# VHH binders against c4kar8, part 22

Target 1, 263 residues: c4kar8
Amino acid sequence: MAELSTPSPASPAPLDGGRGDELEKFTLRGARQILQLLQDLITHRGLITAHTGGGHSFMTAVLKVDEERGRVVLDPSPDPQANRRALAAPRLTCVTQLDGIRIQFPLVGLGEGQDKGRPALFAPLPAEMLRLQRREFYRLQVPLAHELSCLLKAEDLARKPVEVSARVIDIGAGGVAVVVPTGAAEFVIGGTLPACRLALPDGEPIELDLEVRNLNRQTQRNGTEQLRVGLRFAALPRAADTRIQRYIFKTERALNAKARGGL

## First folded at step 15 (VHH)

Design pd7
Fold by ESMFold2, last read:
Structure pd7 (fold): chain B 263 residues (1-263), chain A 125 residues (1-125)
Amino acid sequence: as target 1 above (263 residues)
Amino acid sequence: QVQLVESGGGMVQPGGSLRLSCAASGFTFSSYAMSWVRRAPGKGPEWVSTISGSGGDTSYADSVKGRFTISRDNAKNTLYLQMNSLKPEDTALYYCAKESEYWGDEIYDSPFDYWGQGTQVTVSS
């Protein structure tokens, strides 16, 4: 049974963009992999943004990895307030890109000190590092003019089959988000919708299985209620993946060209 | 492939001037903001200045306001930093950095995706 509302819902506050379970397969946890990636950041002089919370951050770099002590060494900020915030923070979220690949890792237990007579920040080596290509994270906002739709083969409260034509509002490598009228069907987080059909402009609809990942109730400006349903692609065939990626790439290029005056 | 190559560094006396250049290739230069970042001896990276893709908007760190001017020539795919009234504290490796591709609104900000190897500026008595 789907629950479309809660008596006292808390807003999600994702530190990883609210997609932590989707991103787990891009998370490195092996000590050798982590050490190599940190060394790559040193070698390429990676510019790291260290987030301390509350919208605050400072720019830093990895100076060295002290493998014997199990520590990473960072440059301090020239701004004393930034250093104070970093030392007070329970967690420092470090992000950078290396050759366009996003790298993110947490540091906990940050301390200050000296490294060969120079001020430095120290932390234990991270236990995990996230390594993402943009295509693995990016979600295209689908233009209304494309009228992308997905036919959902779902069930009502009585477990009777219903078909719902849902408008696709965003699409990425791992799934879609759609909107449906409130009450059009029962959706259960973790439930599967077999044999749904995604209509792309370039051919026959794609038949695919979808998994419900999130539900969000929305009231539009005119008072109309609708449900945003986040759907993960289950067992996506490579041919279908290729068509979806091509649609995303082509549409993004077209939208970027219009933003720059059609150049 | 994105490449950023800095030049124009050297030794100058306090009060002197230098003009740095950054030659960009492998991307549509005019579509991205560009920044100068510096690393002084024994210190971490410090943002210096940013210019919008069109060149219409600029911003500067407080430590360089009024002395440094960022500019770009989109026809030549080149970023510049005019540095006047140089001080010993401006001694650093200077490098240019490209604005990141858009990743969406609900992620931790990572403002740069590529940077150059840098050019050394040394201001000494």
Scores: ipSAE 0.638, ipTM 0.877, lowest interface PAE 1.4, mean pLDDT 85
Fold by ESMFold2, fold request of step 16:
Structure pd7 (fold): chain B 263 residues (1-263), chain A 125 residues (1-125)
Amino acid sequence: as target 1 above (263 residues)
Amino acid sequence: QVQLVESGGGMVQPGGSLRLSCAASGFTFSSYAMSWVRRAPGKGPEWVSTISGSGGDTSYADSVKGRFTISRDNAKNTLYLQMNSLKPEDTALYYCAKESEYWGDEIYDSPFDYWGQGTQVTVSS
């Protein structure tokens, strides 16, 4: 096999629309914690969905952990095509739940072999595992009819104060995502927007401090540019948190009732 | 506390029939789709069948279509699987699984959040 050099990052971190930094505080990286969580999956016979990319996945389970070799052992799929996709994938993203807790972990370097004379898939132990409750992960897609908005107190490129009324597109326990026209204000990842106002349908707007976590530029169908801004709640009072969770709960129930009534 | 308890497995000859049951508790049964999943010896888990919360929509793996029938009784919080024309390849541990709450992750879906310990079905001469 030919050896390849690993390239170094050439530039500062790009603008990121992903959720990795938002979920970092729920990510386990300790070897002992990872081994215990994998053992819990074995003990409870966890049903795992292994995502191979391109919208493909297969169902599997952890058979065992080989601590001496630093490997996990998985069931192969009964579908040979799923196994071929898994072996060809640069990584598997494994997702499952135990007692309502979401568990997610990457596996890289997947290989095939046998365990006690039976086909099995092998991979090095994951270097990280995500473990969180639904409330910590779930982001409600805000119905357009609700017209939720957030008044942002930001600055333009000339460092002049500007207020931007931004449409809220999703909301969760830890923050919101909003859209603004490109150029409406200068947003810097890690920057703080104090005294913003989140308008919920019921009650007075909530005054809160926001931190910019991610930025994504987008072009709408009519050719206009917009910026998706991911915002974290910085210092959320308990009463404000309760109102936000109540809104999410009521809206989700209403959407689920509509879907079930139409089924 | 969600609990799923399967029963009705056993030994049967090829061509025979069995009816599996899954008693559910700890959640609003009628609000969730339910599935049967099986795990043959030395094989990974395999989806068998799913039924909607109302019972109005059903789906089946190709390997069991026309032979298995999923049903539910929401008044008794019980899920069923009628298995006819059984084949040796149907030998497996069968367990019921509850549809997950929606997590909003369209890329990395996890369809089940709870499952039972299973009931053994063995099809042999």
Scores: ipSAE 0.617, ipTM 0.864, lowest interface PAE 1.6, mean pLDDT 85
Fold by OpenDDE, last read:
Structure pd7 (fold): chain B 263 residues (1-263), chain A 125 residues (1-125)
Amino acid sequence: as target 1 above (263 residues)
Amino acid sequence: QVQLVESGGGMVQPGGSLRLSCAASGFTFSSYAMSWVRRAPGKGPEWVSTISGSGGDTSYADSVKGRFTISRDNAKNTLYLQMNSLKPEDTALYYCAKESEYWGDEIYDSPFDYWGQGTQVTVSS
């Protein structure tokens, strides 16, 4: 009876997205520094996006830092499903901003309980916190030559289902920005587009759910109106996440090599 | 420097109305979607409403749909939230939040990059 070694649950993606040593200088690991930064988040009423994996996230905030018990207390989501996902996740990746600096930190060992008779989430203090200025994030503009596209499953003005092929102009781990022809579909901020298809150069399109996060209507120099749509990955399989990350890193390396005169 | 300053909060009876304002500075206001988020004791932050940069598109949480109206005056760099038919469950600190850039260049998604200190809304008999 060969003990089928249950594949060790794949460790959650690194907080730094695999940038490793490059981000070490921006990573805080000192207990006092971490505590101070968490207190600052309380003081400034920091809105935190907690990522639970699979493209899911919820909004939270630090309610309290319990130094004696070595734990952080968070507001729960008003969505019970989000809380369930959070509790089931091996790690939360928390993202926020303070004084123009992006802050990321992992929380592991999340539990639920009560703080002063109110529902709350509890976790041990983070082992590390990443502080990055916005400029320190790589902006991957999708090269035109890559011709990334996203097939959007949307609705028209009559609420009839329509498929719109949109050019991807920007891609990150959390979503894409696309350009759609004016009048091709109706989009609602906060709306979900199910079963969309993201085309990457490395293989078959990725099926995913998208959430509309931003709409920007711009008139081009030629007088044509373009709609830019910011889309969040609302549901992303792990394998798809890996592919997206790989594409981003590969493209970045290629662009850098080109800039250095290597291509 | 980006600044968002909320105002217009206060105490109101159930069924009453309030109008919140948010003065924005330090960025091209019309280029960004803006949102209202609220935080009540014992509840995490909750998205309330969003309006596109141009003001042509709006969305609402189901809990406030039909009662709240988000609007903006881009000439004044001001965001508004008209709240009608207020309920006790609407009691919260209301934040004005700037939507993050529509470009997905961050490792992890963050819907907002800036927010104000909030204005308190209390609905009680």
Scores: ipSAE 0.848, ipTM 0.948, lowest interface PAE 0.5, mean pLDDT 86
Fold by OpenDDE, fold request of step 16:
Structure pd7 (fold): chain B 263 residues (1-263), chain A 125 residues (1-125)
Amino acid sequence: as target 1 above (263 residues)
Amino acid sequence: QVQLVESGGGMVQPGGSLRLSCAASGFTFSSYAMSWVRRAPGKGPEWVSTISGSGGDTSYADSVKGRFTISRDNAKNTLYLQMNSLKPEDTALYYCAKESEYWGDEIYDSPFDYWGQGTQVTVSS
C-alpha cells in the first residue's frame, strides 16, 4: 500500500515575479504582524486593488479580520463579473498603500458569503504580506489634447502579429502607460514588444522596444473594457531619450502655467 | 505628509444636490490627477470620477454621468464634486483619492496611493 504522498501544496508564486530573495526582508510572515497590518488597513479604510489574473482587477477593502476562523472579509465588487473572476481565480494579488508604503499580499481560497446580512468575500488569512517603500519615478499625465499615441507591435490570441495604436496616458523617463482597446492584442508581463513607435507632437515617431511591466484591465459599467498597459523602455536611443525628456518638461511647464491662470 | 480631507457630505432628498470638497496638502496638488471614489455598505469601492492635474481632462462613471461634475482649484489645493439629481443609490461614503503614478516596473499596481477618511452622503426620502 504505497502511501501516495499528497504533493505539498505548491508554495504560492512569489509576490514579486522573481525578485524573491531581495524582497524577503520586506516580507512579513508572522501571524501577529499580518493581523496587525490587516487591522491597520481597516482602520485607515484602505482601498485595495485585487488582481485576479489576466490583467483583471477590482477595488475592494478589508471589512473584517476574523482571527478565530483565520479569515479575512472583503467587500465584493459592484461588478458581478469581477466577483466571478475573483472566485474563479486560484489566487488574488491584493495591492494597496498605507502611509506611502506599498502593501502587497496574496489571497487564496476565496469564497463568497454574507457578513451581517451583506454580501462579502472571504479568504483565509494571507501567509505573507509585502511592505515596500515605492521609489518615486515621476510620470507625466499626458493631456488628452496632445493625442500622444504609441503603435504597439503585439500578438493576438492566435499569436498572429498585430499592430495596435494605443493612447499614451502617462510618460516618464523609463516608460509609458497606454490604453489599449479590449481584444486588440494579448500582452504578457515580462514580454517584449519590439520596434514600437511612440508618436510625440514635435516630430516623427520614435522607434523603440517596449517591455510589458503591468496590466490593468478595467471593465466600465457600460460593458466596455479597457486595458491599461505599463510599458518600460527596453532600449532607448539617446536622441529619443532627449526628445522624451524635452516633451515632458515642455508639457509640465505648460500645464503649470495653465494651472496658474497664465494660459 | 500627504493629507486629504473631505467635506460637504450630508443628508439630502432624492433629486437634491450636494457639493463635496477635498482639501489636499503635503504634495504638489496640480501635478496629480485626483479622483472621487465611493463606498457603500455591502458594495465594494466604486470609482466615481477623475480629473487631471491641470483640470483639463475629466472622466466619469456611467452611473453618474450628466449628474456629477468634478473640478479643482489648484490655487486652493482643493478638489470638488458637484452632485446633482441625487438618487438613493448614490448613498455612500465618498473619498477623495490621489492617483498614483503608474510605475512601469511593478507587476501589480494600485490606482490610488492616498485617500481621505471620506464624507458621508445619504440620499433618502
Scores: ipSAE 0.847, ipTM 0.942, lowest interface PAE 0.5, mean pLDDT 85

Design pd7
Fold by ESMFold2, last read:
Structure pd7 (fold): chain B 263 residues (1-263), chain A 125 residues (1-125)
Amino acid sequence: as target 1 above (263 residues)
Amino acid sequence: QVQLVESGGGMVQPGGSLRLSCAASGFTFSSYAMSWVRRAPGKGPEWVSTISGSGGDTSYADSVKGRFTISRDNAKNTLYLQMNSLKPEDTALYYCAKESEYWGDEIYDSPFDYWGQGTQVTVSS
């Protein structure tokens, strides 16, 4: 298999992107939905990257689905080493995109055999498939120059209301990550912060409810302690969603123009 | 809608040459790396070559290195593959593929998000 980039010590992303809880709502588990999606890949001749672990992968395609035997049939790699790795792997993580929609599914129990007289790989139908639009997954790393902030309506250690202006470090369709100084407020995973205000560069701040999803204590270069707080949007109004997506799109295009225009 | 249309395929004798083209539309062509992929009869897809968005960096599969040259004309939104010293083993459907949008670092790599229908290259006597 020809690798498009130099191998690196970093492992491939986890099967569900390391964000399993937030991605569950995009995971298909119904047999009919799975069969239809696999057949769509066959119809559109989907180019699939099959990850075998250890940073190794090979390119393949779904040739057919055998509904009666509950199997999928894949092309083998022209590289015999890739095929050996695939057969030895506890699972393959198959990834492709169909019209910009990311499709990811595991195959377990891979075996080799023949299909119409030619070598092929066989596996049971996957038990799950992730179907994800880029908008649903992408998290923009907010440029420092934007000074994007979120006014959090929280409580201090004495349980008194406090407003904390938190710097937004990333933003996506489902939430934001912010940083706050230590001791600025008390946060509880699963807790709700109602009527917070997200300040975007254009227009009035957006009023929205946030749910605390994770907390990470970090020490800055100067020894100062801060918290990274992962916040999920609760019941995001349509107008707010539109403004957030517009900000992400506009900012990403600007960042891409600088990166490409410079080289 | 992203659209990729290949042309320039045909029949050629061993040792001959062909030049493939891929007309791109629906995206900012110069912003993305582009690749050629081929699929021989009865075999799975095989990566052939990749060129960076600017055209400054190229890479090739070992099987075609020294014989094939990938290039692009960003003013014409067109990708090319010059194929020289063709062998019967180069017989395949050739199609171009667009580099995927960036999805972040903690996700399984999916290098292509769109590809064309391909153009047939047949090398035989």
Scores: ipSAE 0.615, ipTM 0.864, lowest interface PAE 1.5, mean pLDDT 86
Fold by OpenDDE, last read:
Structure pd7 (fold): chain B 263 residues (1-263), chain A 125 residues (1-125)
Amino acid sequence: as target 1 above (263 residues)
Amino acid sequence: QVQLVESGGGMVQPGGSLRLSCAASGFTFSSYAMSWVRRAPGKGPEWVSTISGSGGDTSYADSVKGRFTISRDNAKNTLYLQMNSLKPEDTALYYCAKESEYWGDEIYDSPFDYWGQGTQVTVSS
């Protein structure tokens, strides 16, 4: 009778997606700091996205910090199914922003109850909170009017080569984020997409190799599933790099000018 | 600095109408989709509606579909929510929210990066 060793519950994926060393300097671990940041989220009525895994998330907010009990109180979702997913999840990954700073923190041990006679979610205080300034991860959000696109050479579920035109959401010196329709292609993190074409407004498309760095399946509010793909420039000719940088600079300047009332 | 300032909230009777406004500043307004989110006591934040940067596309929560209309004036950097046939269950603090930029290297995203302080809507007989 071979004792089926119950597979040890897979340790929750590190918050850092493998960037642990680089993110440590931005990680708060002090109890006082954590409490203060949570209180700030209350004060500023922070809208928090809680990720439950599997591409699912719901909006919440910090209702209260209970220091005596060492717990945070969250608003439940108005969607009972979302709450069920949350309670079933081994970990919530909460993401929000305060004053342009990205805040990310895990919650484990989620429970449901009541706060002052109202439904609420309860969790122990997070052990850590990541506070990232956007400046370190600067990517230009591509204006919709630019209609920037990237032709991806990928494979479908049958491993048949397919070409997918993806909208570029953001662009930086190191890569792009794109939106791909769900089911258009299969992507593997760490996989290379060779001979892709990035279309910039200023000329002919740039041929480049891309590496898949991130996959984020999002269900749009309209029920449409979209896949956000983070792509790194794996091989970029120098001339292409110059063009990309020029585009970014020009676009930023234009956006700033417009923001200042100059356009 | 990005600022979003909501206005137009108030108290109305069931079946009444309100028009909310959100004045946006500190960013290129037309480049971003904008949303309304509401938060009622004892309920978490609830998405209400979204409009694309150009204003060409709109979406609504099922709970408000057919009653609410989202619109924007990009020349005025203003977002609107026309609310008709209001119900007691529509009572909430209504937030104007800017859709966030997606960073391709981030595993987890937030749909919104900025929001206002909200305007209170109360529907009561």
Scores: ipSAE 0.851, ipTM 0.945, lowest interface PAE 0.5, mean pLDDT 86
Fold by ESMFold2, last read:
Structure pd7 (fold): chain B 263 residues (1-263), chain A 125 residues (1-125)
Amino acid sequence: as target 1 above (263 residues)
Amino acid sequence: QVQLVESGGGMVQPGGSLRLSCAASGFTFSSYAMSWVRRAPGKGPEWVSTISGSGGDTSYADSVKGRFTISRDNAKNTLYLQMNSLKPEDTALYYCAKESEYWGDEIYDSPFDYWGQGTQVTVSS
């Protein structure tokens, strides 16, 4: 985003449906928690991007929470057309960051009115708010040159133990995605693969338990079949988490420096 | 601990000029685009201007084109906004905002991750 010619609303990039399941543990649904987080946005004058669909968005802020009526009150846009789009939209996806923490929430039933003589937008309190740190969401695309692999301790179709060395294609705080040849092992969504070994460049492999979260079959151009397996880390020890986060941070920094040259 | 501290606001007559500064710390300033955003009384926040990390590319809201100039000094970690030919509708709290870290492609755009508390600009006769 270093080469912006004008800030314009980017096309909406909704959360992945499979990742939505992964993010549920970061989703607040308690009324008091939601009220407090909205109050924090008010206190810090949070800049909110409200996405209306069709690639349109506008900037807003929470003016207040009307706790008695169960409503949030938002600033209208200075652009009357943006306000008309917001009122016509069946829902808004509001997104902001507060102290480096991403906050996302839907608003439905948006209406217009006045707040102490000031034009304002009103909506019922959101039923949920996503509160997410970047490290909890970000997935590094692993450079091919790093040749990261994960030794999976799985089973074949006959339920016999097999070990599969799988290439890691992305890695984040919560797990990895790997590719294996089709038929190398049997994977069941929700199944646990105990005592797998993740090989990072900076030391001995990390022993960890993995849970299968998703499977995607792919046919490569050369005709070979492969399976993309999404794997969640189960109960990752603190030391292992630190090594993984350090790898992600250093690799991302190195990739950013190369992409930007002399800055 | 990203910090953005604005200064240079004040009261000025229509047609006057004012220069705002934003002192940045806690991140590699030159790696991020920086923006000015304003919030007028009774109105929501409005984007004003953006400058690339290198300073080579700038953009402006139509309402300020030709009157405002954004600039940066990467050696001093400072962002500036030169405001000329000021109008009463430019009255607002002005604050600087940092371009967000990249979060990936599968997420709704949230262009800013940090901003300052702002500096007040008042244009009246």
Scores: ipSAE 0.643, ipTM 0.882, lowest interface PAE 1.4, mean pLDDT 86
Fold by OpenDDE, fold request of step 16:
Structure pd7 (fold): chain B 263 residues (1-263), chain A 125 residues (1-125)
Amino acid sequence: as target 1 above (263 residues)
Amino acid sequence: QVQLVESGGGMVQPGGSLRLSCAASGFTFSSYAMSWVRRAPGKGPEWVSTISGSGGDTSYADSVKGRFTISRDNAKNTLYLQMNSLKPEDTALYYCAKESEYWGDEIYDSPFDYWGQGTQVTVSS
């Protein structure tokens, strides 16, 4: 009877996305600093996105900091399913911004309860908080020669499922911008496109869920309308993330080399 | 500096209407999608509606669909939320939020990068 070693739950991705040493200077670990920053989030009514893993997230806010009990109190999601995911998650990765500074912190040991007779989420105070000045979110403009495409599973006006091959015009760690032929599908901001396929040059297409974040209808010089769709990676497997990052890095390096006259 | 200032909140009876406004400054308003988010006491933030930068595309939460209308005047750098057929459940602090450019190197995204202080909407008989 071979004991099927239950695969050790994949250690939650580091807060730093593997940028370890460079981010240390931006990481707060002092108890007072952490408390102050959490208080600032309360004061500024910070909208926090809590990531539960698997591409899922929900909006929350810091309701209270309980220094005596060493815990933070968060608003629960109005979505019961999101709360269930949160409670089941080994770690929440909370992301927000204050004054243009990105704040990221982990919460572990999440529980549910009541604060002043109202539902709330409770967690121990975070051990660390990352404060990052917005690095210009590098959007890699995808070279036309790469012919990156994304197969979108969308719906038409009749809500009939349709597949649309869209050209990827830019890509980042968080998503892609694509061009879709006008009338090919209907998109709703905030809508999820499940089981899409992103084609990268380095192998098989990546299956992923996408969330529509922006729509831009542009009339081209030739009078044709083009729809640009901004898509967030709603659920991205770790392996897929690695591939995307690798592609971006490799492409940037190649572009820079070309710009320097090396190719 | 990016600033978002909400106004137009107040107390209204069930079935009533309100129009919220958000004055935006410090960024190219027309280049960004804008959203309304609300936070009720004892409830977490809830997305209400989003409008594209051009104003051509809108989306709504199911809870407000058919009752609320998001719009914008890019010439005035102003976002609006027309709220009709208001219900007690609509009682919340309403935030104007700027959608972030989702194309960063960050592993974890935040849909909004700026928001206002909010305007209180109270629906009570």
Scores: ipSAE 0.843, ipTM 0.945, lowest interface PAE 0.5, mean pLDDT 86

